VH-VL binders against b1a7s3r263to410. Designs and how they scored, part 20

Target 1, 148 residues: b1a7s3r263to410
Amino acid sequence: VTIVYDTMHYSTQKMAHEIAEGIMAEGYDVEMFFLHEDERSEIVKSILDSKAIAIGAPTINDEPYPSIGDLMYYLKGLRFERTGIKRKAVTFGSMGGKGGTPASLGKDLGEYGFDVVDTCEVYYVPDEEENKACFKLGQKLVEEAKKI

## First folded at step 5 (VH-VL)

Design s38 (framework fv_ponezumab)
Fold by ESMFold2-Fast, scan of step 5:
Structure s38 (fold): chain C 148 residues (1-148), chain A 120 residues (1-120), chain B 112 residues (1-112)
Amino acid sequence: as target 1 above (148 residues)
Amino acid sequence: QVQLVQSGAEVKKPGASVKVSCKASGYTFTDYYIHWVRQAPGQGLEWMGRINPSGGRTKYAPRLQDRVTMTRDTSTSTVYMELSSLRSEDTAVYYCARGYWHSGEYFDYWGQGTTVTVSS
Amino acid sequence: DVVMTQSPLSLPVTLGQPASISCKSSQSLVYSDGNTYLNWFQQRPGQSPRRLIYKVSNRDSGVPDRFSGSGSGTDFTLKISRVEAEDVGVYYCMQGTHWPYTFGQGTRLEIK
């Protein structure tokens, strides 16, 4: 399983952390990429090698963070709908205002050939229950991926 | 109990290659990265690279990427680090260390070290 | 590459006295996730390194509370409130924020 995220603050990174713990609790490995530091070609290779992905970004000016938009545009060009395997996906993110990035990313991934299982959005920093929800999101992603 | 056990000391001639092993136990092998760090006699620590045992994905220090190869065998929970075209400057103690998914942040358990001596 | 500079390189200390080690980075170690990936390691003579502190100030399990880490941005400090004989060794700071990961040159703590 591949997790890719970007963040302005700690919030989306904390969500990524909990999702990864949920995945690992089920006995699966996780490759985590931080868009600010990691090379796009390596991220894409990891996604191609995975049955499941999780993509996270905060909302800025009511739009996805620029780096995640760049990745999404690249993924669109790869035509995953032609691969014969429908990879599972979840999207996540934090918001300080209007929000909507996880839902928007999920819609795009669905059009790119992924089976989007769920999305998760939290206000600012996740509380204890929201952390638990992120952990469960990781477990759910793995359970869905087992069906491929 | 988490343990990382490395192979024994090696003596090599310049131009040879060396392959050091690191056997993990006490945890799920595929849940953590394994890093390699070396230390020349009387010198400091140098990070060489890391491997994710699950997929075998590697990331190497730019200075070493043309000479170093890291691999794993999930059936024996063992990571290997091979360094080619050895020079006397490669004489060092080589350590494996366990890391979290954010490599470099958590070197929480270390192997005992493997001494590699390169001399003619 | 990010250069990590430690001072002093040699630190003679009397038993029971405090000790302080400085670590400076050539660029900010604040990652975009808001975390600062600055770690401190101890290497006792003939032993593998042992992690003392991660993310600037978080003490590893089993590390005595006389060890503390502090700092921000590019300037970090490891303090030992009262040095004990078992503290003899070399101390390294290390950054995990930028590729490739880099270590300071090390500070040798000796009892006088």
Scores: ipSAE 0.006, ipTM 0.522, lowest interface PAE 12.9, mean pLDDT 80

Design s39 (framework fv_ponezumab)
Fold by ESMFold2-Fast, scan of step 5:
Structure s39 (fold): chain C 148 residues (1-148), chain A 120 residues (1-120), chain B 112 residues (1-112)
Amino acid sequence: as target 1 above (148 residues)
Amino acid sequence: QVQLVQSGAEVKKPGASVKVSCKASGYTFTDYYIHWVRQAPGQGLEWMGRINPSGGRTKYAPRLQDRVTMTRDTSTSTVYMELSSLRSEDTAVYYCARGWYHSGEYFDYWGQGTTVTVSS
Amino acid sequence: DVVMTQSPLSLPVTLGQPASISCKSSQSLVYSDGNTYLNWFQQRPGQSPRRLIYKVSNRDSGVPDRFSGSGSGTDFTLKISRVEAEDVGVYYCMQGTHWPYTFGQGTRLEIK
């Protein structure tokens, strides 16, 4: 399972790690990429080699993060609907004002050929209950991936 | 309490390899990158590379990438830095440091340093 | 590689007086997310470096208020409002925006 995220705030990073814990609790390996420092080619290779992905981004000034938009545009060009398997996906992110980035990313991934299982959005820093929700999101993602 | 504890001093001959360890405690090992930075006697700091303990993914400084290897053991929360084909100019104090680009957690805790001396 | 240039390299200061260190980068340190990944470190004689400032102007926990960072783009400054004896050491700026990460050559602060 491949997790790709970007974050200006600690919040989206914390969500990514909780999702990873949920995945690993089910006995699956997770490969995590941080868009600020990781190469796009490595991220894409990991996604192509995975049955499931999680993509996370914060909303800044009520706008999606630019780096994730760049990645999404690239993924659109790869035509995942032609790969012979429908990969499972979840999206996640934090917000400080009007949100909607995880839902928007989920819609785009669905159009790119992914089966989007769920989305999760948190206001600023996730509390303990929201951390548990992210953990469960990771478990749900791998349970759905088993159906491929 | 966050701690990074490094292995002891090493004395090596030119052409040998050295492997330095950095044991982390007091935090979730997979949540932070570990970087390696060295300092030759009387000189400044040089970044060597980093490892993400979560997947083992590494990124090395271009001038060192053919000689440096970083690995980790999640069962012991330990990161290793191995430098091969040692030269006299590799004589330095080698530091491990915890970091993450976002939220300013970059190089926020450092190990005590490991002195590596390369001499004939 | 991004070159980080510090000035002065040697900074003798009288106790209680202010001190200022400049750091210039060969490329803009602004990342696409709008953040500037410029950090300042202090290294006292015989000790490991410690971080004082991250993202240009944010002070680490435990770092005295007399330390402040400022700047943008390619031009950055670390200021000590009133130098104390314990401030003796070498100060380094460091960029984390571009790979490989690079440090300035260091500024030695001494009490005269």
Scores: ipSAE 0.007, ipTM 0.572, lowest interface PAE 10.9, mean pLDDT 81

Design s4 (framework fv_ponezumab)
Fold by ESMFold2-Fast, scan of step 5:
Structure s4 (fold): chain C 148 residues (1-148), chain A 117 residues (1-117), chain B 112 residues (1-112)
Amino acid sequence: as target 1 above (148 residues)
Amino acid sequence: QVQLVQSGAEVKKPGASVKVSCKASGYTFTDYYIHWVRQAPGQGLEWMGRINPSGGRTKYAPRLQDRVTMTRDTSTSTVYMELSSLRSEDTAVYYCARNYGSYFDYWGQGTTVTVSS
Amino acid sequence: DVVMTQSPLSLPVTLGQPASISCKSSQSLVYSDGNTYLNWFQQRPGQSPRRLIYKVSNRDSGVPDRFSGSGSGTDFTLKISRVEAEDVGVYYCMQGTHWPYTFGQGTRLEIK
């Protein structure tokens, strides 16, 4: 399972961490990428080798974080609908006002050939309840991936 | 408190290998990248590479990629940097540093590696 | 590789006077997210580097307000409004926009 996220704020990183813990609790390996630190080619290779992905970004100026937009552009070009398997996906992110980034990313991933099973958005800093929701999101992603 | 604690000084002969460790504590080990930076006596800082403790993926400086290997052990929250085929020019203080979007926010104390005949 | 050029390389300064260090990059340091990943580090004799400034102008926690960073694109400046004895050391700029990450050659600040 591949998790990819980008943020300079701790909120989306904390969500990514909880999702990873949920995945690992189900006995699966997770590889987590921070877009500012990892090359797109390595991220893409990880996605091609996985049955499930989680993509996260905060909403800035009512738009997705720009580096996530770059990744999405390349995922579109790879034509995952032609690979013969429909990878499972979830999207997540934090917001400080009007949100919508996880839902927008989910819609795009669906058009790129992924089966988007859920999305999660939290207001600024996730509380204990929202941390549990992220953990469960990771478990749900893995459970859905078993159906491939 | 966040700490990065490195292994002790090493003295090696040319052609040998050295393996330096960096033990992390005070945060979730897999949430941050670890970079390695070295400093030769009286000289500036040189970036060597980094490892993502989640999954273990590495990125090395081109001039070192044939000689450097970075690994991690998640059970001990430790990152390792191994440099092979040592030359006198590899004499330096080697630092590990933590990164999350702000680059190098916490540094280890440094490990002196001396390569002498 | 992106070349980071600092000037001056040696900066003797009188206690209480201001000091200024320039850092120029061979390429724009604006990342695809619109941020500029230019950092400043201080290295006191015998110590590990300590980050002072990140993303051009943001001071780290515990860094005195007499330190400030400014600049854009390829031209950056670190200023110390009133130099104190504790400021002796070598200052490095560093770019984290392009791989491999690169540092300036360092500016040695000394009290005259």
Scores: ipSAE 0.158, ipTM 0.721, lowest interface PAE 5.5, mean pLDDT 82

Design s40 (framework fv_ponezumab)
Fold by ESMFold2-Fast, scan of step 5:
Structure s40 (fold): chain C 148 residues (1-148), chain A 120 residues (1-120), chain B 112 residues (1-112)
Amino acid sequence: as target 1 above (148 residues)
Amino acid sequence: QVQLVQSGAEVKKPGASVKVSCKASGYTFTDYYIHWVRQAPGQGLEWMGRINPSGGRTKYAPRLQDRVTMTRDTSTSTVYMELSSLRSEDTAVYYCARGYYLSGEYFDYWGQGTTVTVSS
Amino acid sequence: DVVMTQSPLSLPVTLGQPASISCKSSQSLVYSDGNTYLNWFQQRPGQSPRRLIYKVSNRDSGVPDRFSGSGSGTDFTLKISRVEAEDVGVYYCMQGTHWPYTFGQGTRLEIK
């Protein structure tokens, strides 16, 4: 399972960690990429080798973070809908005002050939209940991936 | 208590290969990248590359890409760095260092260093 | 590659006096997330490097408050408000914004 995210002060990084722990609790390996450090080609190779992905970004000015946008346009070009399998996906993110980035990313991933299972968005810093929701999101992702 | 413990000093002839190990303890091995940084005698620091222990993905400095290989063994929480076709210019202290991949903040803990000497 | 230039390269300081090290990058170190990935490291003689500062101005746990980092864009400063004998060593700035990661050439701080 591949997790890709970018972050700012609104805690998308904490959500990525909880999702990863949920995945690992089910006995699966997770490979995590922070867009600041990792290159698109390495991320894409990981995605091609995975049955499931999680993509996360905060909402800024009602738009997804720019680096995530770049990744999404690259993924669109790969046309995953032409493959023999439909990879599972979840999206996640944090917001300080008007949100919507996880839902927007999910819609785009669906158009690119992914089966988007669920999304998770938190206001500012995730509380204990929201951390548990992210953990469960990771578990749900791998449960759905088993159906491929 | 986070520790990175490296293998002992090596003396090699030009053209040989060297393999240095870095054993991690005190944290979840797969939650952090391990970077390799070297320092030639009297000189500054040079980043060589890194490995993500979760999945084994690597990224190498362009000038070293043809000669360096990084691997890991999750059962022993150990990272390896192998450098081939050694030259006298590869004489250096080699360090492993930890980086938390979820934050983009790197090199918070360092190994003690491994001296590699390349001479005829 | 991003070139990191430190000045001065040699810094003799009297005990108890302040010291200041400059670091300049050939490109802006502001990442698209609004963070600036500029770090400072200390290497005492015969020891491994130790991180002092991350993201321009944040001190690592256990680093004395006499160390402070500041700057933005391409110009950064590490300041020691009151130099102590244990501060002898080489200080490096390092950028993590652009791949490959690069270090400055180092500033040797000595007690005169």
Scores: ipSAE 0.006, ipTM 0.558, lowest interface PAE 11.8, mean pLDDT 81

Design s41 (framework fv_ponezumab)
Fold by ESMFold2-Fast, scan of step 5:
Structure s41 (fold): chain C 148 residues (1-148), chain A 120 residues (1-120), chain B 112 residues (1-112)
Amino acid sequence: as target 1 above (148 residues)
Amino acid sequence: QVQLVQSGAEVKKPGASVKVSCKASGYTFTDYYIHWVRQAPGQGLEWMGRINPSGGRTKYAPRLQDRVTMTRDTSTSTVYMELSSLRSEDTAVYYCARGYFHSGDYFDYWGQGTTVTVSS
Amino acid sequence: DVVMTQSPLSLPVTLGQPASISCKSSQSLVYSDGNTYLNWFQQRPGQSPRRLIYKVSNRDSGVPDRFSGSGSGTDFTLKISRVEAEDVGVYYCMQGTHWPYTFGQGTRLEIK
């Protein structure tokens, strides 16, 4: 399972870590990529080798971070409908005002050939209940991927 | 109390490999990257690479990519850095350092350093 | 790779006087999230490096107020308002915006 995210501060990363813990609790390894640190070609390779992905970003000025937009552009070009596997996906992110990034990313991934099973958005810093929801999101992603 | 404790000094022959360890304590091991930075005698700092202990994903400096390998053991909260095909130019103090992904919290805590001497 | 250039490389200062170190990057260090990942480190003789400043101007806990960082884009400065004896050592700037991470050459601060 591949998790890819970007963040301005700690909130979206906290969500990513909770999702990863949920995945690992089900006995699966997770490959996590932070767009500030990781090369796009390695991220794309990981996604192609995965049955499931989680993509996250905060909402800035009503739009996702530019780095996530660049990744989405490349994913659109790969035509996942033609790979013979319909990969499972979830999207997530934090917001400080007007949100919408996880829903927007999910819509785009659906158009690119992914089976988007859920999305999650949190206002500012996730609380204990929201952390638990992220953990469960990771478990749900793996459960859905097992059906492939 | 965050601590990074490294293994002891090593003396190696040219062509050998060296494996240095870095044991983390005082925080959640999988929440931070561990970076490796080296410093040749009288010279500056050179970033070698980093590992994400969650999942074990690595990223290496291009000039060292063919010779460096980083691994981790989550049961002991330990990161390893192995450098192969050693040359005299690899004589340096090797540091591990903790880095968080955001807010510039890169290299906020450092190990004490491990001296590696490569001589015939 | 992004080249980090420090000046001066050798900085003799009189106790109690101010000191200033320049750091220039070959590319803008502003990341797409709006943050600038420029850090300053101090290395005292025989010791591991210690981070003083992160994201241009934020001081780490325990770092005296006499240390300050400033700058934007490609030009950055570390200032010490009044140098003390324990400030002797080598100072490094470092960028974390572009992979691979790179350091400046270091500036050796000495008491004259």
Scores: ipSAE 0.006, ipTM 0.575, lowest interface PAE 10.4, mean pLDDT 81

Design s42 (framework fv_ponezumab)
Fold by ESMFold2-Fast, scan of step 5:
Structure s42 (fold): chain C 148 residues (1-148), chain A 120 residues (1-120), chain B 112 residues (1-112)
Amino acid sequence: as target 1 above (148 residues)
Amino acid sequence: QVQLVQSGAEVKKPGASVKVSCKASGYTFTDYYIHWVRQAPGQGLEWMGRINPSGGRTKYAPRLQDRVTMTRDTSTSTVYMELSSLRSEDTAVYYCARGYYRSGEYFDYWGQGTTVTVSS
Amino acid sequence: DVVMTQSPLSLPVTLGQPASISCKSSQSLVYSDGNTYLNWFQQRPGQSPRRLIYKVSNRDSGVPDRFSGSGSGTDFTLKISRVEAEDVGVYYCMQGTHWPYTFGQGTRLEIK
């Protein structure tokens, strides 16, 4: 399972961490990419080799974080609907204001050929219950990926 | 209190391999990258590579990619750096350093260093 | 690889006087997120390096305010407003914008 995220505040990274823990609790390996440091070609290769992905981003200026926007545009061009596998996906993110990025990303991924299982959004820093929800999101992603 | 504690000094012959450890404490191990940086006697700093403890993903400096391997053990919060086919020019102090990748901030805490001597 | 060039490489300075170190990169260090990932490190004799400045001008916790960083694009400066005896050591600039990460050659600051 491939997790890709970017973050302005550490909240989105904390969500990514909890999702990863949920995936690992089900006995699956996770590969995490932080867009600031990881190359797009390596991220894309990981996604192509995975049955499930999780994409996370905060919302700024009513748009996805620029690096996530660039990745999404690239994924659109890859025409995943033509691969013969409908990969499972979840989206997640933190918000300090309007929000909506995880839902928007999920809609786009669905149009790009992914089967979007769920989305999760948190106001600033996730509390204990929200951390548990992220953990469960990871478990759910693995459960859905087993159906492929 | 954040600490990175490295294994002790090593003396190796040319052609051998060395494996240095870096044990992290005082923070969530999987939230930060661990980088390796070396310094030959009287020389500057050279970045060798890094590992993301969360998934074990690594990235190495092009000069060293054929000889360096980084791994981690999340149960002990320890990162390992193995350098093979040792040469005299690999004699250096090897440091591990934490990178706060959430905001792209790098090398905020360093280990004490491990001296590796390669004798000809 | 991005080349980081420091000047001067040797910096003798009188106690209480200001000191300035230049760092130039072969490419712009502005990342796609709008941040500039240029850091400054200090290495005192026999010690591990210590980060002083991150993202051009942000001072790390515990670093005295007499240290300041400035610059943009490819040209950066570390300034010490009043050099103290404890400042003896080698100073390195480092870029984290482009892979692989690279350091400058180092500037040795000594009390004259």
Scores: ipSAE 0.005, ipTM 0.551, lowest interface PAE 12.4, mean pLDDT 80

Design s43 (framework fv_ponezumab)
Fold by ESMFold2-Fast, scan of step 5:
Structure s43 (fold): chain C 148 residues (1-148), chain A 120 residues (1-120), chain B 112 residues (1-112)
Amino acid sequence: as target 1 above (148 residues)
Amino acid sequence: QVQLVQSGAEVKKPGASVKVSCKASGYTFTDYYIHWVRQAPGQGLEWMGRINPSGGRTKYAPRLQDRVTMTRDTSTSTVYMELSSLRSEDTAVYYCARGYYHEGSYFDYWGQGTTVTVSS
Amino acid sequence: DVVMTQSPLSLPVTLGQPASISCKSSQSLVYSDGNTYLNWFQQRPGQSPRRLIYKVSNRDSGVPDRFSGSGSGTDFTLKISRVEAEDVGVYYCMQGTHWPYTFGQGTRLEIK
């Protein structure tokens, strides 16, 4: 399972960590990528090798981070709808203002050939219940991916 | 409680290799990068590279990329830094440090340091 | 590589007086996400470095409020409002915006 995220505030990073814990609790390996640090080619290869992905993004100037936009543009070009399997996806993110990025990314991923099973957004910093929800989101992603 | 514990001091001859370990505890090992930073006697800090324990991907300082290798063992939550073709100017204290670029968690916790002495 | 220049390199200060360290980068440290990844570290004699400030002005937990960071773009400052004896050591600025990550030369703070 591949998790890719970028973050402006530690909340999106915290969400990614909780999702990874949920996946690992089910006995599956997680490959996690931080867009600022990791090579896009390695991220794309990981996604191609995975049955499930989680993409996390905050917003800046009411838009997704530029790094997320760049990745999404590249994913569109790969035409996953032609691969013969429909990979499972979830999107997540934190907001301090307008919000809506996880829902927008989910819609785009659906158009790119992914089966988007859920999206999750939290206001600023996830509380204890929201951390638990992220953990369960990771478990849900794996359960859906097992059905492929 | 987050803790990074490094292996003990090493004395090596020029041309040899050294492998330093950094064992992490108190957090989820795969959630944070581990960086390596060295400090020659009386000198400043030099970033050497980092490893993402999730997947094992590395990024090295251009000056060192031909000689440095970083690996990890997730079963023991340990990161290794190997430096080959040692020269006297590689004599330094080597530190591991935890972090991510964003959120300011870069270098938020440091190991105690490992002294590597290269002498003939 | 981004060059980080600190001044002064030697900073003798009287106990209780303020101290100020400048850090200048050869390139803007504003990342594409709008954040500036400029950190400050303290290294006491014989110890590992300790981060004091991250993203220009955010103080790490446990760091006294007498430490503050400010700046933007290429010019940054670390201030200590009232120097204490335990503040003796070397202070480093560090940029994480551009790869490879680079540190300033260090400023040695000593009590006169």
Scores: ipSAE 0.005, ipTM 0.557, lowest interface PAE 12.0, mean pLDDT 81

Design s44 (framework fv_ponezumab)
Fold by ESMFold2-Fast, scan of step 5:
Structure s44 (fold): chain C 148 residues (1-148), chain A 120 residues (1-120), chain B 112 residues (1-112)
Amino acid sequence: as target 1 above (148 residues)
Amino acid sequence: QVQLVQSGAEVKKPGASVKVSCKASGYTFTDYYIHWVRQAPGQGLEWMGRINPSGGRTKYAPRLQDRVTMTRDTSTSTVYMELSSLRSEDTAVYYCARGYYHSYEYFDYWGQGTTVTVSS
Amino acid sequence: DVVMTQSPLSLPVTLGQPASISCKSSQSLVYSDGNTYLNWFQQRPGQSPRRLIYKVSNRDSGVPDRFSGSGSGTDFTLKISRVEAEDVGVYYCMQGTHWPYTFGQGTRLEIK
């Protein structure tokens, strides 16, 4: 399972780690990528080798981070809808004002040929209940991926 | 309390390989990158590469990628840095340093350093 | 690679006086997320480096308030408002915006 994210503070990173813990609790390995540091070609290769992905980004100025937009445009060009395999996906992110990034990313991934099973958005910093929701999101992603 | 404890000093001949360890404690090992930075005697700092302990993925400085290998053992919370084809100019103190996934939090905690001497 | 240039390289200072170190990058350090990933480190004789400042001007926990960072784009400054004996060491700026990450050549702060 491949997790890709970018973050402004610790919020989206904390969500990514909780999702990863949920995936690992089900006995699966996780490859995690931070868009600031990791190369797009390596991220794409990991996605092609995975049955499930999780993509996360915060909302800044009511828009997704530019780096995640660049990745999404690249994924659009790969035309996953033509591969015959419907990879499972979840999206996640944090916001400090008007949100909507996880839902927007999910819509785009669906158009690119992914089966988006859920999304999760947190106001600023996730609390204990929201951390548990992220953990369960990872478990749900794996359960859905088993259906492929 | 966060600690990074490195292995002891090494003396090697040119052409040999050296493997330095960095044992982490006081935090969740798989939540943070471990970077390697070296410092030749009387010189500045040079970034060598980093490893993500969660998946084992690495990223190396271009000038060193043919000779450096980073690995980890999650059962012992230990990262290893192996440098092959050693030259006299590889004589340096080698540091491991922790980094958050955010770039601005790179190198928040450092190991004590491992002196590697390459001489004929 | 992004080249980080520090000045001065040698900085003798009288105790209690201010000190200032400049750092210039060969290209902009503004990342696509709008943040500038410039850090400052201190290395005391015989010790590992310690981070003082991250993201240009944010002081790390436990770092005395006499240390401050400022700057934008390609020009950055580390200031010590009143130098103390324990400040002796080498100071490095570092950029985390562009891969591979690079450090300045270092500024050696000495007491006169």
Scores: ipSAE 0.005, ipTM 0.564, lowest interface PAE 12.0, mean pLDDT 81

Design s45 (framework fv_ponezumab)
Fold by ESMFold2-Fast, scan of step 5:
Structure s45 (fold): chain C 148 residues (1-148), chain A 121 residues (1-121), chain B 112 residues (1-112)
Amino acid sequence: as target 1 above (148 residues)
Amino acid sequence: QVQLVQSGAEVKKPGASVKVSCKASGYTFTDYYIHWVRQAPGQGLEWMGRINPSGGRTKYAPRLQDRVTMTRDTSTSTVYMELSSLRSEDTAVYYCARGYYHDSGYYFDYWGQGTTVTVSS
Amino acid sequence: DVVMTQSPLSLPVTLGQPASISCKSSQSLVYSDGNTYLNWFQQRPGQSPRRLIYKVSNRDSGVPDRFSGSGSGTDFTLKISRVEAEDVGVYYCMQGTHWPYTFGQGTRLEIK
């Protein structure tokens, strides 16, 4: 399973780590990529080798981080809808105002050929219950991927 | 609380390899990248590369990529940096440093004490 | 590679007086997320480097408020409002926007 994210004020990073813990609790291995640090070619290779992905980004100035837009544009070009496997996906992110990035990313991934099973968004920093929801999101992602 | 403890000083001959360790404690090992930075005597700092302990992915400085290898052992929370084909210009103090690059509060926020590597004939 | 140029390279300062160090990058350090990943480090004699400033102007926890960072794009400054004896050491700017990460050549601050 591949997790790709970018973060603001640590919040989306906390969500990514909780999702990873949920995935690992089910006995699956996780490749985690941070868009500011990691190379697009490595991220794409990991996604192609995975049955399930999680993509996360915060909302800034009522728009997703530019780095996630670059990745999404590249994923669109790969034509996942032409493969024999419909990969499972979840989207997540934090917001300080209007939000909507996880829902927007989910819609785009669906159009690119992924089966988006859920999304998760939190206000600023996740509280204890929201951390549990992220953990559960990771478990749900791998349970859905087992159906492939 | 957070500590990075490095292995002791090394003296090597030209052509040999050296392997320096960096043991992390006081935080979740897989949540932070470990970077390696070296400093030749009386000179400035040079970034060598980094490893993501989650998955073990590495990224090396282009001038060193043919000679440097970084690995980790999650069971001991330890990162290793191996430099091969040693030359006299590799004489330096080698540092490990913790970094979550995008999270500005945690970018290179803790450093190891340094390991002196001397390469002499 | 992005070249980081510091000036001056040697900075003798009288105790209690202000000090200022310049750092210039060969290209813009603004990342696509709108952040500028310019950091400042202090290295006291015989010690490991210590981070003072991250993202241009944010002080690390435990760093006195006499240290301040400023700048934008390609031109950055570290200021010490009142130099103390403990401030002796070498100061490095570092960019994390472009791979590979690069440091300035360092500025040695000494008390005259």
Scores: ipSAE 0.006, ipTM 0.619, lowest interface PAE 9.6, mean pLDDT 81

